# Designs tried in a protein design chat: VHH binders against Ribonuclease D (rnd). Part 30

Target 1, 374 residues: Ribonuclease D (rnd), of Desulfotalea psychrophila (q6ajf4)
Amino acid sequence: MKQENIISTTEDLKKIVNKALKLDAVGLDTEFVWERTYYPQLGLIQIALSDEECYAIDPLSIKDLSPLGELLADRNTIKILHDAPQDLIIMSQATGATPQNIFDTRLAAGFAGSISTISLLQLVSEQLETELDKSETRTNWLKRPLTEKQLSYSLNDVRYLRATRVILLSKIIGPKIKSWLQEELNLLNNPANYSTIADESRYKKVKGVNKLDRKSIGVAQEIATWREQKARELNRPRGHVIKDDILLEIAAIRPTRPEELANTAISTKAAERYGNDICQATARALNKKEVDLPHQQKRSQLSSQEKGALAQLKELITLKCDILGIDPALLGNSNELKKIIQTLYKGKTTHMRQSFGWRKEFLKDFYQIHRDTI
Below, E stands for the ipSAE of ESMFold2; O stands for the ipSAE of OpenDDE; V2 stands for 0.75 times the mean of E and O plus 0.25 times the DockQ between their complexes.

## First folded at step 6 (VHH)

Design k95 (framework vhh_3k1k_2; at its last look DockQ between E and O 0.08; V2 from the best seeds 0.00; counts 0 for: pae E 18.8 > 2, placed apart)
Fold by ESMFold2-Fast, scan of step 6:
Structure k95 (fold): chain B 374 residues (1-374), chain A 121 residues (1-121)
Amino acid sequence: as target 1 above (374 residues)
Amino acid sequence: QVQLVESGGALVQPGGSLRLSCAASGFTFSEYSMRWYRQAPGKEREWVAGIYSSGGSTSYEDSVKGRFTISRDDARNTVYLQMNSLKPEDTAVYYCAKVTYEGWGYTIDYWGQGTQVTVSS
């Protein structure tokens, strides 16, 4: 029985997909290795057609995963995952398909009286009173053959997803909250979720970049762009080319000659390999006109009045979430809440997820109070 | 403010066991994958083990496979590294790392200050 639930051929994959497309819902998960490469290395894709019928799809043996893409993009069969975004990105890239009709049990838990950060193991324990084995450890998912224990444990990640969805939906207090959950789940259908951000925009993700002056932010943008291209070329993580902290140090000094890199904590080996490329990237930034440089986004401090409004907002969210049985984290983190207050007081209402949809509806009374003030 | 605080590093004999802990604060711990890295004097920092957010999937460097176990306690905002059958070549400063995945890339968002493990022989 060692290998009976493993799908290793395109023909068998097509058979399982055809069965899945006749069902209302299936469970999905992925196992991948992403420690030494730019792109994750897909090890397994698990699918549950029922709690008794589960399969592990072997992407190392199947050249074309596009049949799975048909299921992923199907609007009639719900795909149930726990903490869906990263798995969906990996499957989208592997299949070429845009995910549709997704149910994320992590999000649903937050609407069903649990926390939106709950693990699958804890969720299955709490909702189904089923203990998944915690004593076994899983290892490199690229190694073959898989042991019977590895296969069994990997399938447990999907086996209970259909049952978990049914129970979570039964615990949501009413049609309004169910509508809010469905709105949130529908966001996972957006093709923009599965497109990479432009290389030229990657610098925005480097923590501390906004503390640099505009010329140095320009240098950081050029170096971050080069780093993405080099990381893809070498198939290595971006941090293995140049770490974020080193990138910020380089951007601050704006090196025009490789010898100037000695003023940063860059390794001798990295300076020898990349010094010329780094100096060329710096030169590209320094040759830009001031109007073409990235704008520095300064974080402004809250006024006394704005601090009071923020405290009022946080209290309203906490109290209303207690009544409705939803997780306050679904409304936004502390930085997002501060941005709401600053936006209300400065008259900007665009580009916040709290300015539209169910979050706007949740916060309607708070917005009404402050519209009368400002 | 994001903070990672490692503890549990010690001097141990070959064949001994040690459990490292990393206490996290300033972020929603359960949303992020966590990793352990190590760095011996004069060598580059190397990945040791990883644990993904939700689902509890783990991965290990080949040299520690079967000897080390990574685990997490999301209620306590802590990631652990259980090290068994320790060897002199395991001597290093061990670092906890917070990982963010972004489409076709990942970053080490934050590093702890490290905890020294010395295996004497």
Scores: ipSAE 0.011, ipTM 0.554, lowest interface PAE 8.3, mean pLDDT 86
Fold by ESMFold2, look of step 7:
Structure k95 (fold): chain B 374 residues (1-374), chain A 121 residues (1-121)
Amino acid sequence: as target 1 above (374 residues)
Amino acid sequence: QVQLVESGGALVQPGGSLRLSCAASGFTFSEYSMRWYRQAPGKEREWVAGIYSSGGSTSYEDSVKGRFTISRDDARNTVYLQMNSLKPEDTAVYYCAKVTYEGWGYTIDYWGQGTQVTVSS
């Protein structure tokens, strides 16, 4: 691979973007480092105009990436990625643009008869009879100059995306399946649809939080909300602000004064730095009305009848997906299928993707059978 | 006017080989992906193989993989389908198709007239 494929000036970036905007579709990918920061550190952006015309865009050399944003937001040129959401988040942050007209080959593979979690390497190998080089698993994408191996690896990650899209679309012949795929692809146009969790909900990800009493869960919610905001402000992982197990310990004692933090395993540095903020978060939780406190989220046990209905749902999905040639995982994971059963039998109103769009239509006969039965 | 003309279909014994050709005219051939489809009696038309525009990448339906090879000659505006180890299940009318990729999908703009392949059972 030649170093001439590296785009390191705004002028050369604009030239490549102008060429891309004249094409029907381009491949995109990113490389990043994400170990010590809240946000990924962008190391490289790759673009394929064809199998033979691929470039690596160096974000370390180009301070203004907004020209790439014109491509990202363009409604005429398709941007093809494999497992798009993280790359879209990074590129949207780097360019200031909201993505439009996205095709995700991993998602499409599920509709084309492959497993919807297939790696790019396996997908290209199976569909194009082309072997990709092995991944660069221990490499620093922030180090310059890029090695020939890094460059070759990065360009091969985009080289075949246009061809892969062509092949996947050729396998999705039915207009119904095509419309389902398009429905899913449309959700990628706004990163808010797939990656962000509200700050106020982060406490639910703390293992063991449901062991706390309701007031202490409220304290954990406020501390986790503050922790997420602080981590974002500092650009540090949330665990570097306060570890999850320490967060639970603090929430259990509900400290109103910084001195009470000495009763926890919090470090003296963290207690000095964050003690006042932690106590303010505790105070906010303790001042909430009971109706505003979070509930313990208990996992309901399924009855024997409900377990039978779940088995029938899984069998229906498997059979129907086999006939249609699509991956049953597209209909939902095990927990999502359990929620369907709980909604039918217990009447909970929750937001489920299976209650909308093509999944609702796919499952409508199952829903009607069980409404008539219960 | 766009034209696609298939040729090379014949009656062959199981295990035999055929090479189908599709001569294209009326468009800039090198800029478009081409596909082969087939239609057996009483069945819907199904995709067999595809070849990307000037990039040369190819793809195949699972049952023909390893037996069929699609290729193109941009100088002669022709797509080929080399068919080896033919089986009675391969009996069909084979169609050449011009593919245009637009927006979020594709269309089959033009079909050829088809060429009959019959594998004796």
Scores: ipSAE 0.000, ipTM 0.169, lowest interface PAE 18.8, mean pLDDT 84
Fold by OpenDDE, look of step 7:
Structure k95 (fold): chain B 374 residues (1-374), chain A 121 residues (1-121)
Amino acid sequence: as target 1 above (374 residues)
Amino acid sequence: QVQLVESGGALVQPGGSLRLSCAASGFTFSEYSMRWYRQAPGKEREWVAGIYSSGGSTSYEDSVKGRFTISRDDARNTVYLQMNSLKPEDTAVYYCAKVTYEGWGYTIDYWGQGTQVTVSS
């Protein structure tokens, strides 16, 4: 693969995008490095117009990626990606565009008799009887120039996406299941998926935060908010500012003085650098009214009856998915299934994706048996 | 039988406007996306604009953005292409196309006969 396949100018990018916009579908992929920065560093974008016509777009050489954004936002050209969400977020950030009309081959695989967690390599092997090289999975995508091997590898990630889409669609049984897939794909068009989580909501992503009491959760919220802002400011990963476990510890201790941080696992250096900010965040939380504090999401243990119902639900999902040729994982993860049971038995109205769309339809009989329609 | 019949093509001066119509029959029009294509002499057929069945979302080729507008009237089973600020390079036969979602997702299964648009001084 000749260096000639690298697009390094806005003009050339526009040409390719214009060609892409005339097509029904294109394949897309990204290579990025996300180790030491708050934002992922985009190293390469790959586009396949056909199996014979693939390009590597160099985002390091092109300052204005707006043409790519136009393609991304175009509602008539299908953008085919494998495991689309992460790549879409990265491209959205790079271009400022909201992705539209996305086809996720991984998602489709789950509806086409494969598992919804299948890798591209596995998928291509299964569907096209083609083996792809894995040799360049751990490469520095920010280094220039790229080697021929890197380019070859990267382009193979998009080259077969169009064919893969066709095959997957052909394997999906019946119009109903196709409609379910479309429903899921439509969710990828939601701009909310590409918006950044509010800083004030970031604490929800901290593992173990729900083990804290309400006041401590409030402290965690403030610290997480601060951490997010600081990480962004420094362009560092959140964990490089303060690790989640340390954040939780601090939230539990509720330090109001920097010296109280000595009772935590925070490093001396971090305490010196961030101690005042952490204490201020803590103070903000402690000064809040209880009504303004986040609610504790108590994971209630399932009763024996609920456990029985959960088992029945799992069995039903397994059997029905087997009949339909779809991956049970599409219905929800273990926590989501538990939530279904809890909602049915305890009357807790929580937003669940299983209460809408094809999942609701799929689970209709189960809901009826339990005298509740969610 | 599915039929697509284009109309509205004419000779116009640069800067002029035209409205193309495509009357559809033989299928549930409201359930399908529609597209306009054009083919200039000696050139390949190219995509111009598209409109979705649901919500009326639209998309355009870059060269026609801001000048052309695709719309649909489901009650009349008709898709339109309003063309403003026409240029000589817009000269082509314009084709209406039906998009089908069966098997392939996006594919064109039916074409109109085309209508000639000529932009010349």
Scores: ipSAE 0.000, ipTM 0.175, lowest interface PAE 17.1, mean pLDDT 90
ESMFold2 (binder alone), look of step 7: mean pLDDT 88; pTM 0.888

Design k96 (framework vhh_7n9e_1)
Fold by ESMFold2-Fast, scan of step 6:
Structure k96 (fold): chain B 374 residues (1-374), chain A 121 residues (1-121)
Amino acid sequence: as target 1 above (374 residues)
Amino acid sequence: DVQLVESGGGLVQAGGSLRLSCAASGFTFSEYAMYWGRQAPGKGREWVSGIYGSGGSTAYASSVKGRFTISRDNAKNTLYLQMNNLKPEDTALYYCAKVTYEWGGYTFDYWGQGTQVTVSS
């Protein structure tokens, strides 16, 4: 018998958490709305104690979610999620707890002969031969009361996570590969994952900022800092204040007067609303001494020899991953692999995630060959 | 346990050809990619060529591309390396490999004893 219930009080939440803390593993998921606000709005938390006992926790009705925080931080009960980072951030913010003892089935799939970008629906279909019916993604999870159909579909997101974990672990080839997965999962325990990036560092996340000269990067930093503060003040997504591409255009022209914004694709309404703030941010950047401006990270092209080494690295990764049942994407994206080659050939000491841990172990012989022969 | 036995090496003049074989046992051969590596005296191991499992694509080091051909016979559990237009720089101990992993081990490429290839000038 399947048991599907809504938890709407702190007392009932405590009862479910107490049951969960006696189990080796539980499935967790969240539903949220994040289209028109600076912070995501938590709509629902799903928990599976077994495939027959699943609950939907209502955060709109429960004033104190701290019992969930006790489960989230517990080192004895494994919390199983699919594509965990965003759900963990939301639950950490709602409970004040730092997540511990997490199992991400998306990461585990990449170590178990599948791809690390697989959806939960496809993973459950492949591993358990079970087809999950998907309701429309446009469900407003903040609307009450929830329909019986919405509740039923939401619980399917957690129902099979415990079984999925067991199957994935059975498909990982040996104890060394299992230790590599555990190393990746342990990164989710790091409190730094659940803290905010400083406003003045947010410009580093704007794609294309390093193509600007140093003075314009300084302008981009000041505008990105202002945009972050304005987005929080208005409780709106940062892109609704100004989009990244518009921010880069503004930084390139360094406007000192609002009229100069006409040389960018900024909307008339945004220029009228924010023109003075943007010009003030530009002025702050232009008043900085050269030594205080952000450093430009110069992009360099690979030589023919470096391109050959990159091709060898990619082929080694592909072949070795096929042997081990690991998704090559877990070793690094194309830009990361280029950085490895540039580091080896130019004698740079640049820190990269492939220089430590399981990725270093995986690439050890490649590093040894290039150290000895180049 | 995994066993790999290389054969087919020997002495050959520059411009000559050799065909290396690797007989595999102890695992389901068709499910794993295989590669050929080499090690010249006083140098580190160099990756030469690889071939994917059942549906395989091939890959080659720039130094051997166009001269060497990797192939496999999954029915016979055997990996091959056809080496044409050999150069003195190709002189090395040649070994086939499958990844091996051991608890607490930090090296996980498994290689056989190897077969010596010597190319005279």
Scores: ipSAE 0.000, ipTM 0.153, lowest interface PAE 18.1, mean pLDDT 82

## First folded at step 8 (VHH)

Design m1 (from k10, 15 letters changed; framework vhh_8pnl_2; at its last look DockQ between E and O 0.52; V2 from the best seeds 0.00; counts 0 for: pae E 19.7 > 2)
Fold by ESMFold2, look of step 8:
Structure m1 (fold): chain B 374 residues (1-374), chain A 120 residues (1-120)
Amino acid sequence: as target 1 above (374 residues)
Amino acid sequence: QGQLVESGGGLVQPGGSLRLSCADAGFTFSEYSMAWYRQAPGKERELVARIYSGGSTNYADFVKGRFTISRDNAKSTLYLQMNSLKPEDTAMYYCAKVEYEGWGYTIDYWGQGTRVTVSA
């Protein structure tokens, strides 16, 4: 791969985008580093206009990526990615545009008889009888200049996406299965459809939080909410603000004065920096009405009856998916299937993707069977 | 959607019995599956018992044969007979209409609740 395949100026970016907008479909991918910051650090964007015309767009050289946003938002040119959601979030942030007209080859593979977690390498090998080299797994995409191997591997990540899409669509013959795929692809146009956890719910991900009493869980909620906001403001991982184990320790003592933080393992630097904020978060929790405090999450134990129903649900999904030629994982992971059972038997209401669209229709027979059973 | 009115709660000694009733003022009671839920102070609502429109029933594990759910479609009334009551049964008891869809169910609306207190 040659330096002429690297796009380093806004002028050259506009030229490539103008060519892409004249095509029916293009391949896209990103490379990023995500270890010391709240947001991923974008290192490379790849675009394939054809199998032999592929470019690497250098975001370190191009500070204004908004011209790429015109392509992302275009309703006529299909953007083909493999495992699209994270790439779409990053590109939307980098360009200011919301995606339109997206095709995800990993998602489509699940509807075409492959597993829905298939790697691009495996998919290309199976569909095109083409052997790709392994991707660069441990490389620093922020380091310049890019090596010849980095460029070659990165461009191969997009090179065959157009051909792969054509083949996958040919294997999804039935209009019913195609309509299900299209429902899923439409959700990719809005990153909120696969959005992250709300700030006020972040405390639920802190391992050990359910061991606290209810007031201390309320304090943990407020501190975790503040921590998420501070981490975003500083562009630092949440653990660099306050680690989870320190958060739990602080929540247990419910400090109203900064000097009480000396009873925890918080560093002197963090206590000086954040002590007032931590105490304000504690005060917000302690001022809540009892009814407004969060509840301890129940341990997710299912009764013997519920475990039996879960097993039946999994068996029905597997059998029906085998007949239809689609990956059972498309119906939901184990935790999602547990939520279905808990909704059915315990009456707990949850908002879940199995409540609408094609998944609702797929599962209707299971719900009919269990409407009148134990 | 109809309005649900619970009654029959009260104060009872351990080992005693109560019969809860839930009247539905709306039409089409017989078309709904119905349920009793309870909520102790500081805890989530939890299912006690469910009865389908066809008469089949399900009970929470903690019931252990002590409670019986029933319905009278002619009177548009749901019942919960509670025997061998324990202090742990102290809670607000809610009547709920359940609509079953092919993928699960929703609770259309709740009654106002009736208080059950079992004195230690």
Scores: ipSAE 0.000, ipTM 0.108, lowest interface PAE 19.7, mean pLDDT 82
Fold by OpenDDE, look of step 8:
Structure m1 (fold): chain B 374 residues (1-374), chain A 120 residues (1-120)
Amino acid sequence: as target 1 above (374 residues)
Amino acid sequence: QGQLVESGGGLVQPGGSLRLSCADAGFTFSEYSMAWYRQAPGKERELVARIYSGGSTNYADFVKGRFTISRDNAKSTLYLQMNSLKPEDTAMYYCAKVEYEGWGYTIDYWGQGTRVTVSA
């Protein structure tokens, strides 16, 4: 790869973007490091204008990435990505632009007879009979200069995206399924998908939080909120501030004094550094009215009847997806399917993605049968 | 717009019985599924029983045969017969008109609720 394919100035970026804006579609990919920071560190952006014309954009050298934002926000040029959401979040943050007109090849693959979790390498291998090298997947993308091998590897991640899109679209059976894909792709254009979880809701993501009693859940909420803020402040992963398991322990003991943290697996250093804050967070939770505390989400076991219904649902999805040539995983994961059954049988008013759009239509018969017969 | 009005709540001893009523106005009662919900202090509102437009019924697990939901279409009235009441059944009970949204239900109308207190 020629050094000429590296874009390291805003001016050169503008040139490439202007060229891209005249095209029907471009391929995009990002390389980032997300190990020791709260935010991902963008190391490289790759763009393919054609199979023969690919560029590596160096975000470390270019402070103003606004031209790329223009491309991202453009409604005419298709931006092709594989497993697009993470890359889009990163690029959106880097450019300030809201992505528009996105084509996700992984998503499309699920509608085109492949598995919806297929890797780019596998997809390219299957569709283009081209083998791509995996050797540079764990490289330090923040280190300069990049080696030729790194550059070559990175560009290969975008080089075949345009061709892949065409092939995938050709394999999708019928206009109906194409419309389903389009519906899913349209979701990528929604700015809400790029919003961050509220700090006060982060406790829900803590594994095992539902095992706690209500008061302890309240404590966990406050600690998780604090942790999130602290992680941002320090630009560290939340787990580097306090691990989830330790957070749960702390929530359970409800410390009123920093010394009480010694009864947990928290390190001495962390206890010294964060002990007061943790106790303050705990105190905030304990001073709340019970009605203001989060509710415990009880994992209810499915009844025999519900299990039967779930089995039927899975079977229906499998059969119908087989007929249509789409991946059953597109309909929902195991938890979502359980929730469907619970909603049907227990009358929970939870909004799920299966309640609207193509998924609703797909499951319409199942819903009809169970609405009035259970 | 329809209105739902609950009645029949009150204080009852454990093991006692109550019959709740919900009268509706403003919509065709027989065409809609109806439900009873309850909300205890500090708890989320939960489904107690549902009756479909076709007459089929569904009950929460905690009901265990103690409650019966029924309707009189001619009177546009929904009932909840509650037997063998327990202190845990203490809650505000709400009548609801249920509409389908996707696979699930959305509540179109809520009553103001009737309080049920089970205490020795």
Scores: ipSAE 0.000, ipTM 0.210, lowest interface PAE 14.7, mean pLDDT 89
ESMFold2 (binder alone), look of step 8: mean pLDDT 80; pTM 0.812

